VH-VL binders against Intron-encoded DNA endonuclease ai2b (ai2b). Designs and how they scored, part 6

Target 1, 262 residues: Intron-encoded DNA endonuclease ai2b (ai2b), of Dictyostelium discoideum (Social amoeba) (o21044)
Amino acid sequence: MRIQIEKDQLGWVAGLLDSCGNIMFSKTHVSGNIEIKLKLTDYECLENMKTKYGGAVKVSRTGTRYRLNHSEGLKKLLEDINGQIRIPVRVKKVKEVCEKNNIEIKYPDKELSLDTAWLSGFFDGVGSIVINQTTLENKKQLVLTFNQKNNQILIKIQRIVGGNFYINTNTQSGKYKYALYFTSKEEILQLYEYFKKYPSRAYKNKRIGLIPQYYELQTLMTSIHDNQLQETLWKKFMIQWDYKEIDEIQSGEILKQKGVIR

## First folded at step 22 (VH-VL)

Design w2 (from w1 with heavy chain Y53H)
Fold by OpenDDE, look of step 23:
Parts: C-alpha cells; sequence; structure tokens
Structure w2 (fold): chain C 262 residues (1-262), chain A 123 residues (1-123), chain B 107 residues (1-107)
C-alpha cells in the first residue's frame, strides 16, 4: 500500500531515519548519501520514500534498501526532517549533511511527544508486533516491542508512553540489546490510538489494525467454554494476522512471485 | 552566566531522608535535563538520576527504590530525596545540567555543576 | 549497567610530560564518551565530549581518541594546573556511569 507522506506525517521520515537510517559521505557522494535498510516485508515503506524524494530501492533475499544521494532529493528530505532527529549520532550526521547542502541544522526544542509521527517512523524501523503463546497457560499474549542497541532513546520513549524493559541476550541477529515492550491492554490501546493518528507505513500496520479485534476476541473467549470453538476462532484470527504470509515474504518467495525479485 | 546553587541538610541519622534542592540562575530551566550525581569521600562519581523540566524522570536502578527527583518550574528548581539513608550514602551530592540535543548543542556532557553538598550519615 | 574501567588508577608525572589515560567500556558505546577533570573540593569540569571533541575553553594539549570500547585521554605536555583527577563517563545508555578515576600527581 503506497501511502503518500503528508505534511503532518513528516515526523515519520525522521523516526524512520533515526531508527534504521545511515548517513555516509564519500568521494562520489560529497553532499551525502542516505541509506535505509528494512526487512523485505517493509518494502513499501521505502517505495513511499522513493515516491516523495526520489532515490533508488533495491530488494534482495535478505532485505530491502533505500538510497538517496542526489542533491534535490536530499535537500527536500533534510528540510522535512530538520529539527526532528532524536538519536545523537544521527543528529551529528544530519548536521554534516545539512552543512554540505547549505541548510542550517535545527535541533529538537522539546522532549519527545506523541504529537508527531516520529514514533510511528521509529516503530516501523525497529518495532515489532507479535502474539506469543505461553507454554503454561496456553495464553495468547499480544506484544509490541521497540528494539535498540542502546537504551537511551528507548528510555526517553518510555518516559512518554510507558512500557517495560527487556535485555535481549539471545538475539539471532545480535543487533538489538535492549527492548521496550508493551503487554498490558491499557498501554497497547494507547499506542493503538496513537497509530490511528500517525499510522504505521510498514507491513506491520496490518497487525496494528487487528489490535481491537484481538482484545474483542480475548473478551469473547472468557465466555466460551468449548475448547474446540475457542481454537477455531483463534485459528481464524491468526489467518488474518498473516503470520504465514509474513514468513513467505521474508523468504523472498512472494516477492519472486510478484516479480519484484528474480 | 548560568549557575546552580544547592542547599539542604548535611547531617543525617540512619533511616532518615536526604533532601537537597538545586536552583538555576542566569539561564533557562526549560529545555534541559537536570541530574543529581554523588561522590563518596575519596571515591568516584555515581549518577543518581535526571529529570526533564516537564517532570519526566529516570533513576539509577541501584537507587530507584529510594530516590525521588522533582521539579518546581515556577522557581527554576529541582530537588532530590533519598529515603532510608545509611552510612553508604555519605557523599558530596552535586546537581548538574545535562546538555543534549534538546539544548540546541552538539555537546553532550554535564556542563554546569552546583557547588556540591556534603551529606554525612552518622549514628 | 555499562562498566567503565580506567587505567591507571594513579600516575605520577612531571611538568612537560606526555600523559595518557585509558578508559574501557564493558560494551560498545560508539563515541558516547565524555572526559572530566576534577580538582580537590571542586565539581568536575568537562574536557572532551564525543570521545574526541574538545570542550570550549579547554587547552589544545588535551585530546581524546577511541571508539567502541577503548578510549584514550592524552595530555601532550603536562602543565602545573593539570594535576587533578580525571574521569570518563559514558552516555550511551542509562544509567550513566563513570570510570573509577585517574589521579594525576606531581612526580
Amino acid sequence: as target 1 above (262 residues)
Amino acid sequence: QVQLQQWGAGLLKPSETLSLTCAVYGGSFSGYYWSWIRQPPGKGLEWIGDIYHSGSTYYNPSLKSRVTISVDTSKNQFSLKLNSVTAADTAVYYCAREVDILSGSDTYAFDIWGQGSLVTVSS
Amino acid sequence: DIQMTQSPTSLSASVGDRVTITCRASQGISSYLTWYQQKPEKAPKSLIYWASSLQSGVPSRFSGSGSGTDFTLTISSLQPEDFATYYCQQYDSYPYTFGQGTRLEIK
């Protein structure tokens, strides 16, 4: 789904850049080169970037990459995100790019808030939404997670939206050490309300949209004593959750079928 | 120039509550994180916690259960409370301004410090 | 928590000497490191930020280097006013943590 990045949603670009962006300089790219890498499932996020700013999107079996290095596109992007970048190391790089493009750097003038799409962009870059099954109670638990290598920005987010901290010691990728996660109905519904105003632009937005249905189903399950019926209802819900489809997309099979990759 | 001034009780008995206040003069209180840091005599520095002018806080997990940091924006002041003190809490306590991107600077440091407050816990 | 380990704990040097202090982080902290100087009965003063950026007003004889886990503070030519205790501090992750300090004394 290609969604145009509206003026009030420019924070999403900043959040995305903060979460998974990389800014590089080289002899061939004196003005700067911005790269954003995402999972294959989030290919459309980068297509949206390309639509707005230009650049190039590449798809591989392991992920998708957006690259922007032409002057006009860079200037436009910098103007849109200026004053909204939150990660210190990213701010420094953005400053360098701004200077090279004769743009005066702006810094955030207030603490992170839910009044911009920054958190949405950040979530699209490093966030996840999953349903975990507990082994003991066969309970299905909805979990939203923000991942990061350091906890600085996560703690700043926690100050605003709450959540709990988890240290990821056994990550397959080893990329993220810290996670801010949400499991309470109250907290997740607050985030849902935020996403209604500032929607995710990644594939995970489909799951975000199912959050109300998840809780409705949970409530319904408390009144159902037929285990077979409960199982049937959960299966139907999980089909909508698109778990299998996500795996297929990540494997590259669906993208191959669609002709995006060969 | 921005200055921080501290005050509070310097002598406590075990189990009492430490209470210190830091006032900001000559500059903006808004837009900064404000930290408390302590230093036992002859030892290193320990970060206690910080607070944004809006009131959001984060505490060192080692002290979280006993620490409360608060702000009074009307007075450009922020305060530290430490409950159930012991001899281990004997230290010079500093308030400090934490500089980050919100300050409009590329500098990241505790750039302005209070004069320090010696707090001694003795039976 | 991220542990910061300084070396040495203390050193003696003479005016004019080149002095090097090291700081090691228990995990990668990129360049999120600040060096402080503290004189007796005074609050610490920031010297270097971002591991290698000199704070305004700090003499050029002070320099910082390193990234990831290993960092170095160097005083190219020690001056009488430089005898003090030095601390490294990481701001990569909460809680902020300091090294144990390095006391620089007159030989």
Scores: ipSAE 0.807, ipTM 0.906, lowest interface PAE 0.7, mean pLDDT 92
Fold by ESMFold2, look of step 23:
Structure w2 (fold): chain C 262 residues (1-262), chain A 123 residues (1-123), chain B 107 residues (1-107)
Amino acid sequence: as target 1 above (262 residues)
Amino acid sequence: QVQLQQWGAGLLKPSETLSLTCAVYGGSFSGYYWSWIRQPPGKGLEWIGDIYHSGSTYYNPSLKSRVTISVDTSKNQFSLKLNSVTAADTAVYYCAREVDILSGSDTYAFDIWGQGSLVTVSS
Amino acid sequence: DIQMTQSPTSLSASVGDRVTITCRASQGISSYLTWYQQKPEKAPKSLIYWASSLQSGVPSRFSGSGSGTDFTLTISSLQPEDFATYYCQQYDSYPYTFGQGTRLEIK
């Protein structure tokens, strides 16, 4: 079931482009070509982009790709995201494509805030939400993260929602060096309230929807003294949480439907 | 033409608090980050931190425990406090305008600097 | 913190010479680099941003290049007013950091 990108959600498009959008120029597409690659299970997310702006969504064994190079759709997309791109390397590319389409570039005139969908789109491109095992067998830790190669935008996110940094000291080309992560219930519930207003459009939204149930279960565990019962209740919850096997099955069906495999 | 004028501090004793103020004349205060940068005698530059007109700050981790930067938007001023100074804090201190994307530009630089304030901490 | 290392730390040259100054970052910074010129008892002046883009009013004999970890500032034909100390500065990640400087002196 598709969800239209409403006017108050246009920041989501800007956030997604900021996180993982590619802007290219070629002999065939002198005015620009915008490309977004996501996991195959995020196919519906890219179909929403196609519905609003036109272009094409293609699937392959490695993922799904949205591409937009038709002039009318490209101009509509640029108009919708103008003044909302916040990552300098992306701003430079958006400026170039705006100039080639006779659109005056606009820049953000306010600091990042929770009053736009930008953070939700950014999360869909570079964020994650997982449950880790702690040192105790029946204890879990919910972790939400944003990943980046530098800390510029992560520090601005931290200013508005908190969180802690993880720095990967074994950095290699193309690998994220920085992560802003959240383990505090208070901070994660603040983000949950944000995502209620500005929903994730990625498959991650399933896990976001389970956040209240996670904390209710964690509270219940303080009153349960039977370790086997604790493990049984977590197992039931984790069936809903762990969509990896479902994700792989759905990917196979999408590939068959699109004629990539038999 | 935009100008930055700075004042305060001078000769300090160890453990005292360094205090400097920078005023912005002839231009907009809003839409820019405002930075403090220091230069020990005969040495290079060290970024201390910045502040946006909203009050949002980031401080160099090496100084974070001792530094406070604040704004007074009604006076177009921003200030630096550095606690518990030692002789190692002896430097020329500059205020500077930091241009970035929120300034309506894709340019990045410290494009306008104050004249500098020499702060000497006795040993 | 990203450490910025400039080479050489000092350099002697004559008017008309072509001069190159290098800056190396301890990790990749893409093109998030600005070059400054500082004369004695003066505040620094920005020359180049985004590694290679010339600031307004800066003479075209100044140019910058590089991306990732290795960057150069080039002065194609030195003028008397170019004798100064030059600093690179990264703005990829907080805290922003400067190179230690390169003094360019008259030979």
Scores: ipSAE 0.576, ipTM 0.799, lowest interface PAE 2.4, mean pLDDT 86
Fold by OpenDDE, last read:
Structure w2 (fold): chain C 262 residues (1-262), chain A 123 residues (1-123), chain B 107 residues (1-107)
Amino acid sequence: as target 1 above (262 residues)
Amino acid sequence: QVQLQQWGAGLLKPSETLSLTCAVYGGSFSGYYWSWIRQPPGKGLEWIGDIYHSGSTYYNPSLKSRVTISVDTSKNQFSLKLNSVTAADTAVYYCAREVDILSGSDTYAFDIWGQGSLVTVSS
Amino acid sequence: DIQMTQSPTSLSASVGDRVTITCRASQGISSYLTWYQQKPEKAPKSLIYWASSLQSGVPSRFSGSGSGTDFTLTISSLQPEDFATYYCQQYDSYPYTFGQGTRLEIK
C-alpha cells in the first residue's frame, strides 16, 4: 500500500536516510546520488519515496534499492530533510549535496525527540521486531531492536526512549556491531504510542500493530491453565505475526503479482 | 569568549564523594553536550561522561556505577559527582564543551575546556 | 571500548623539522577522529577534527590524514610553541576514548 508522506511525517525520510542511506558523488552525478537499500519486504517504502521525489527503484535478489540523482528530486528531498539529519557522517554528506545544489545546510537545533517521524524512519531502516521463544519456559518475548555499526546514534535514542545495549562480539556474523533493544512492556508500549503518531511505513508495521494484542494474549495466558489451549492461542497469534505474505514478498512472488517484477 | 570555570574540593579520603561544578560564561548553555574528562598525573585522558543541557546523561561504563552528572540550567552550570573514590581517582578533572551538529556545525571536538581541578585521594 | 594507540609515545625533534604522529584504532572508526594538543598544566586544545579538518585558528602547518583505523598528524615545520603532548580521540562510539599521548620534546 502506497502511503503519501505528509508534512508532519517528513522526519521519516530523514530517519530512513540516516539509518540506511548512502550519499555518493561521481563524475556522472556531480550534484549527488542518494541511495537507500532495504529488504525486499520493504519495497513499498522506496516506492513511496519514488512517488514523492522521483528516482528509481531496483529490485534484486539481495533486496531493493532506491536511487535519486536528478536535481529537482534532490532539491525537494533536501528541503524536506534539511535540519533533521542526526548521524555525523550523514550530515557531512548531506552538507555536500546541499552545497552542490545551492541549498544552505541546516543543523538540528535540539536533541533528538519523539516529536517527529525521524525515529520511525530510522526504525524502518535498521529496526526489527520479533518474538523470541525461550527454550526452558516456552515463554514468548517480544523484542524491538535498533541496529548500527556505531553506537553514537543509538545512545542518543536511548537517552530518549531507554532500552538496553547488546554488542555483537561475533564480527563474522551480523551486519551491525551494536544493537539497542527493548523487551520491557513499558518501553515497548511507549514506542507503540510513538508509532501510532508516526507510523512505520515498512512491512514491520503490521507487527507493530499487533503489539497490544501480544500483551493482551500474555495477560490472558496467565489465567489459562490448559496447556493445549495456551498453545492453540499462541499458534493462532503467531499465524498473524508470521504473515505468509512475508515469505511471498521475500520470494518475490508478491512483487510479481503486483507487476513490479517479472 | 566562552569560558568554563570549575571548582570543587581537591583533597579527598578514600570512600568519599568527589564533587565538582563547572560554570559556563559568555555563551549559550543550551544546545550543547557538556562533558567531564579526567587525567591522572602523567597519564592520558579518560572521558567520564556527558550531559545535554536538558539533563540527558551518558556515562562511561567504567565509571557508570559511581558517576552522576547533573545540570542547573538556571545557573548555566553542570556538576560531577563520583562516589567511593580511591587513589585511582586521583587526577586533574576537566569540564569541557562538546561540539557537534547541535551546535550548528559539523565540527566534533571538545573545543572549550575548564581550567582543570586537581583532585587527590589520599588516606 | 575502542582502543586508541599512538606512536611514538615520545619523540625528540628540532625546530623546522617535519614531525609525524600516528594513531591506530582497535576497530574502524571512519573519520571520527580528533587531534588535541596539550601543554603542561593546561587543558587540551583541539587541532584537527574529522581526521583531516583543521580547527579554526590552528596554523596550517598542522595537518591530519587517515580513515578507518590508521591516522596521522603531521607538523610540516615544527615551531617552538609546538612542543607539547598530542592526543588522538575517537568519537565513533561511546565511550569516547583517547590515545595514550605522544610527547614531543626539543632535541
Scores: ipSAE 0.859, ipTM 0.930, lowest interface PAE 0.7, mean pLDDT 92

Design w2 (from w1 with heavy chain Y53H)
Fold by OpenDDE, last read:
Structure w2 (fold): chain C 262 residues (1-262), chain A 123 residues (1-123), chain B 107 residues (1-107)
Amino acid sequence: as target 1 above (262 residues)
Amino acid sequence: QVQLQQWGAGLLKPSETLSLTCAVYGGSFSGYYWSWIRQPPGKGLEWIGDIYHSGSTYYNPSLKSRVTISVDTSKNQFSLKLNSVTAADTAVYYCAREVDILSGSDTYAFDIWGQGSLVTVSS
Amino acid sequence: DIQMTQSPTSLSASVGDRVTITCRASQGISSYLTWYQQKPEKAPKSLIYWASSLQSGVPSRFSGSGSGTDFTLTISSLQPEDFATYYCQQYDSYPYTFGQGTRLEIK
């Protein structure tokens, strides 16, 4: 199911570009080449981009990639995101693309806020939502995370929504060193309310939708003394939580069957 | 044209609270982060923290438990409080304007500084 | 925190000399680096931002280079007014941190 990018949701594009976008220049693409890479399960995000601005989406076993390098599409995208980019190195690149396309660069005029879909786009790019088993017996902890190579933008997010900041030393992937974590019910519900206004467009939106049920189940567990019943209820919930329409490993074959990829 | 002017107590005893104020003249207070930076005598620079004109703050973790930065937009002023001072807090304290993308520029620096305030903590 | 290490800590040079100061970050900071000049009893003055961009009003004899972890400030021909202490500062991550400084003295 594709979600159309509405006028009041253009911040999502800016957030996505800020989180996982790459802007390159070459001899073949003098005006600029915008590239966005996401997990395979989030290919619909990029399809939405393609629908809005044109470009090309490629799907592989390792992920999905969006590229935009034609003039008309670039100009349209730049008009939508101009003044909304928050990461300095990204602003620098956007400025270069603007110059190449005869567009005046705009800068944000106020601190990051929850009044736009920027955070939603940013979350879709580098965020995660998981339930971890705690060291305490049979306790499960919902965790929302924002990941980055540097903490500058994460601190700016923390200023507005709170959260706990940690350096992730166990990053086997080597992709992210810093993380902003949300574990408190109050903060997570605040984010949930935000996502109601500015919904995630990624696969993780399914889990976001289950946040209220998670807390309801947590409350219910306190009144249940039967361990088997508790386990059964959690298992049922986790089946919903872990449900994937597209398996990352087999997604390539499924997408071929659907005619999305050759 | 934009200038920062600082004032506050320069001599403190241990356990007292450092209090400094910085006023902005000749320019806009809104749209900028404002920082406090200190420099012990003969030593390097240490960033203390910053505040946005709306009141959003971030403090250096090394000082977070003792530092409070506040803003008065009606006066174009921001202030620093440092609790439980010791001899280690003896330094010249500077207020500074932080330039970033919110300033409408692609420049990133502390571009305007106050004159500095020497604070000495002595028994 | 990101540690910034400058080299050397002190340097003696003559007017007209070419001077190079280095700054190393404990981790990659892209180009999020600013150079400052500080004269005695004065506040620091920004010279270079984005590792290599010259601030307005700064003489062209000042230049910056580098990315990632290693950065360099160069003065092509020292002038009498250039004798001061120089600092690098990273703004890749909070908290912002400075190098320990390089004192440039007249030989």
Scores: ipSAE 0.861, ipTM 0.929, lowest interface PAE 0.7, mean pLDDT 92
Fold by ESMFold2, look of step 22:
Structure w2 (fold): chain C 262 residues (1-262), chain A 123 residues (1-123), chain B 107 residues (1-107)
Amino acid sequence: as target 1 above (262 residues)
Amino acid sequence: QVQLQQWGAGLLKPSETLSLTCAVYGGSFSGYYWSWIRQPPGKGLEWIGDIYHSGSTYYNPSLKSRVTISVDTSKNQFSLKLNSVTAADTAVYYCAREVDILSGSDTYAFDIWGQGSLVTVSS
Amino acid sequence: DIQMTQSPTSLSASVGDRVTITCRASQGISSYLTWYQQKPEKAPKSLIYWASSLQSGVPSRFSGSGSGTDFTLTISSLQPEDFATYYCQQYDSYPYTFGQGTRLEIK
């Protein structure tokens, strides 16, 4: 089944490109080549891009990749995202590809708002939502995070949705030094309301949909005095959450569907 | 062409409030970050903070507890207040326009500066 | 905060010399660095942006290089008007910070 990206959701494409898009030029693609790499479980996300703009999606055991160098699709994508790209290194590349395609670049207001799908697309590229087990037994913490190499866009996000900063001192890749994280129920529910209007199109949208149930279960636990019942209810919820198990199952099914494995 | 003119503050006593105003002429006020930057005599530059025409601000953490930057869009002006000054706050204070790729510029720089205001805090 | 450290703090040179000024960031800033020139009693003027891109109207004897944490400004053949103080500034992360300056003097 095909999934549409409606006109009021085009900011999602811009946010995704801003977060993880790669724009390249080569001898054979002098007008530009757009590439987006995501994990394998996000295959459907990239198929939505292919449905709207053309191009190709490739899947393998290491991930999934969207490429667009087809001239009509590239121009359509550029026109759809024009005026919505915000990250300086991406703006510079989008400016180059717009010039090569005879499109006058437009720039967004420097202030970020929640009346666009941009933040949802950005979250799909660099965001995460996880449940941590604390040192206290049966105590869990829901954490939503945006990751970046610098704090510029994170400060703008913080202005509109809150959150707390931390600096990642263990940077094996050296890629993400800063994170804006959310542990407050009030702030996460505000983001949930935003995602209802501007859905994530990545696999993490399944977890976003479980946010209300997470908090309802947490409240229920204050009235349950049987530790075994508490553990049973959390185990059932965590199966729905499927934070590691879903990725493994979905990867196997995608590889099977695409003929990479039997 | 766009010009910045600044006024206010001069000789202050310790504990007083530094107050400077910057007016923007010959160009758009909207769509830019407007900064205050200071330079102690014979020393380097320190970024104080900026403001957007919406009123959104970011302040240097070193000064955050004492600084307020505000905007009056009807007059194309923005201002700096620095509370509880000491001799260490003696500097030339500049207002400046910040440009970046989102301004339609190829550069990232403070491209237009006010004339500077020497503020002296007696010891 | 990202600290920007310039070397040398001062430098004497003659017209025609090749001059190199370095700037080191306390953490990676990619190429988000601007070089400024400041003459006495004047506001700074930008020379190089994105670490290596020459600002319009700036003579080609100025060049910049580097990425990550280590950056250089080079003047290939010093002219009389180049005697000034030079600052690097990072724009990778708030708060924006400047190097302490390099004073280039005639001798």
Scores: ipSAE 0.686, ipTM 0.844, lowest interface PAE 1.5, mean pLDDT 86
Fold by ESMFold2, last read:
Formats: C-alpha cells, sequence, structure tokens
Structure w2 (fold): chain C 262 residues (1-262), chain A 123 residues (1-123), chain B 107 residues (1-107)
C-alpha cells in the first residue's frame, strides 16, 4: 500500500517546514541540508518523508529527526514546496537554496487559505490540543493552540478561523511570546472540519479525531446528576485521550526497534 | 513606475470625520498591503493600519475604535476614515505600499509613499 | 506594542564625519528592522532592511548592524545630502512601530 505524502497534501510539508524546519548549507554540489525534528511518536510521518524524498530518519530518547542533503531528493522537495513557504526566515533560506539548485523561487498569496494542507502541517509543528480541568465540578475545557515568536502569522490564522491571543508580557521570557488559542466549540468544530479534509500527520490526529466525542460527552454531562457516573464516563474518555502509558510503550518499542535501547 | 497620489481632508473641526483617498498608478494593486501612516508636527511616525486588495484589514489598537480603511479595487484606490477627530489628530497623513519577501522584492519596507496630506483639526 | 527608542535624539556633525545612530527595541525583534531617511517636507525613504542589508540605490557609506534588541545605523563619511532625520522601524510584530527619530544637523 502507498504510505507517501500525496500530491494534494504537499502543503502539509510546506507548513511543517515553516513551523519547525531548519535549512542549512554545505559544500556539496547541491548546497542545502534540511532538518525536521519531531516527537519520537511521530517518527512514522518522518519515515514517509524519507520514502518520498530520501534522506535519513534518526531516533533517540529526546525525539526523532529527519535530514535530507542529497541532490535529487532535495530538488524534489524544493519543487514540491515552492510557492508555499510563507514564514520570512524560512522563505529567505528557501530562496537561497533554490538559487543554488537553479529553481526559480515562487511566492504564495499573502493571505492564508484553508484550501491547502499548509495549516495542518503548521499545526503539527507548533500546535497543541489539550483538555484542562477548569473547576471543582468535573468540568473540562478543550483547548487548541498555535505558538509563535511574533504575531504575524497568528493574525492571519485568526482572520480565517478565529481564536484569541495570549501574550506573555510579565517575564518577556520563554520560547514563545504569542499564542493563538481556541476554546469555543463553534471555532474548534470548524477546525475539525478543516482537519477532516487535511489531516494532521502527527500524533495530534488521534486527539483531533476525538473532538466530536468530547463535545457529545460534554453535552451528556449537563443531563447527568450523578457525580460518580460523570467521573466514570470522563475516565473512560480520558483513557483514549491521555495515552501516556501507550505513548511510553510505543516509544520503548521504537527505541528497541532502532537499537537505542535493549 | 508605481506612484501613489492622495487627496482629501485639509482643515477639520472637532468631531468631524477625517477622510483621505489614495490612488495607485503605474503598477499592480493586487498582492500588496496598503498602509496609512501619520506624523504629527515635530513628532515621529505612527502606523495607523493596512488593507489587502481582498478588503482584509489590521488596525493599530491605539486607533482601532475610530478607524476604517476601505478599498475600491475597480479604481485601484484605498481610503482612510478617522471618526470624531480632535486636535490630537493633527498630522501629515501618508499612504504607503508595504513590501516584504513574499512580494518578490529584495526589501522589507514601506517602499512607496504618497506625497502626504496635512490635516489640521482646530477648535 | 514594541517600543523603539533611538539615540541620540539630535546630532550635530560635519561633512566627512563618521556618524552612528542607535535603536533599541523593547523586546527581541530578530533582524526585522528597517532604517529610513526623511528630509524636510518629504516622505521617508528606506535605506537598510533586515537590519544590515543595503537598499538598492543607497550609497555604500550607509551600513546597518545588530540583531535582537540593539541596532546601529552608521554613515562612514557624511555628505551634504545626508543631513536629515533618521527613523528605525520594526516589522517583527503588529502593530508596526517607529523610533522617535534622530535629527542629523550640520555643525
Amino acid sequence: as target 1 above (262 residues)
Amino acid sequence: QVQLQQWGAGLLKPSETLSLTCAVYGGSFSGYYWSWIRQPPGKGLEWIGDIYHSGSTYYNPSLKSRVTISVDTSKNQFSLKLNSVTAADTAVYYCAREVDILSGSDTYAFDIWGQGSLVTVSS
Amino acid sequence: DIQMTQSPTSLSASVGDRVTITCRASQGISSYLTWYQQKPEKAPKSLIYWASSLQSGVPSRFSGSGSGTDFTLTISSLQPEDFATYYCQQYDSYPYTFGQGTRLEIK
């Protein structure tokens, strides 16, 4: 069966590179080296990139890393993402590597569109989806977030899908000053419809798939007056949501499979 | 060569609405953000906001409640309205083109400016 | 909002002098900084972008440096046409903000 990134999903590669790609140069005939680091449980999507473009995937206790530096694969990747990179520092690097490979750089429209997989790939790099405990009444809150160092792309995302800003002004420290977050059922369900068309290729896709069940359960809770029953139903759902034990087991299997541990 | 020509308000009374129009000649209107920027006499520059040819806008939070920027793509024009003016709104107002790396330009700047319009609000 | 603070506010110099103007951002802006020159009764003209890249058609006596929060514009040998007011502008985050300006005058 085919497990490659399909043509209609190439925006996902561009979005992932925009969010967390590292582009470096070397002295080889084709100058350029592309690196992507993800969580260890996401190694399979990086293996799919290896299948499509070549290169190498490495795993360790701290995560998984894709590297691509050979000429043919690099040129194919560049052609596939050309005209879809929009974060200024990545555009600058992609322009440089395209020039070294005799590829004419192309630019996207400055406004973001939901008719591409770009946002899905971007979410896989810098996004999160979590459930927070909000009150003593067993009430939970689903939160979806995009994180960034500046607000430029977050404003463009907000214009098409909504959301609210969080700004860390107290310390001016940490990795990200800006976050665009979503707590509204209406907004999150609109994002869910987008992800149905352009799926996340990361572990996050499991949680995204549970979004309808989360809201069905939340609605059911308004009609249940038995606290023990409420707790039991949430516990059953959270087993699917919080697969920490499953994640640790899968990580151990990957590490053994790749020879990192015995 | 691309040029911006602006016209509109000169002398206003308090509470009136400032209205300025900027026309784009000799180049593409589509694919750029178009900004309004003002400079009070003897003071620095303040970015008011921008608009894309689609009608999408972003306004400086300091002015957001009073500002409207609009586009008329059939005329290659964009306009500024600032409601309920006071003496503090006295400034030279400029329209400007924003270029960035997605413009295919070798620069990031407001690269083309209108000639400026002095707007005076008296009491 | 990101505050941009220029130093000095005013500077007196002679033709041939080396002039340095600084700009400090209230938070990190990487290299997302443009320098402008503005002559009396004219719109600003861009000189330097990406903190250090020279705009096409700008004389090589102009140079820029810096990253993060601290930036410098340098004019290596001042010419008569360089007497003007200079502004830095950050484009890291909305809203875009300008420094208060540095007026460069003939001594």
Scores: ipSAE 0.638, ipTM 0.821, lowest interface PAE 1.7, mean pLDDT 86

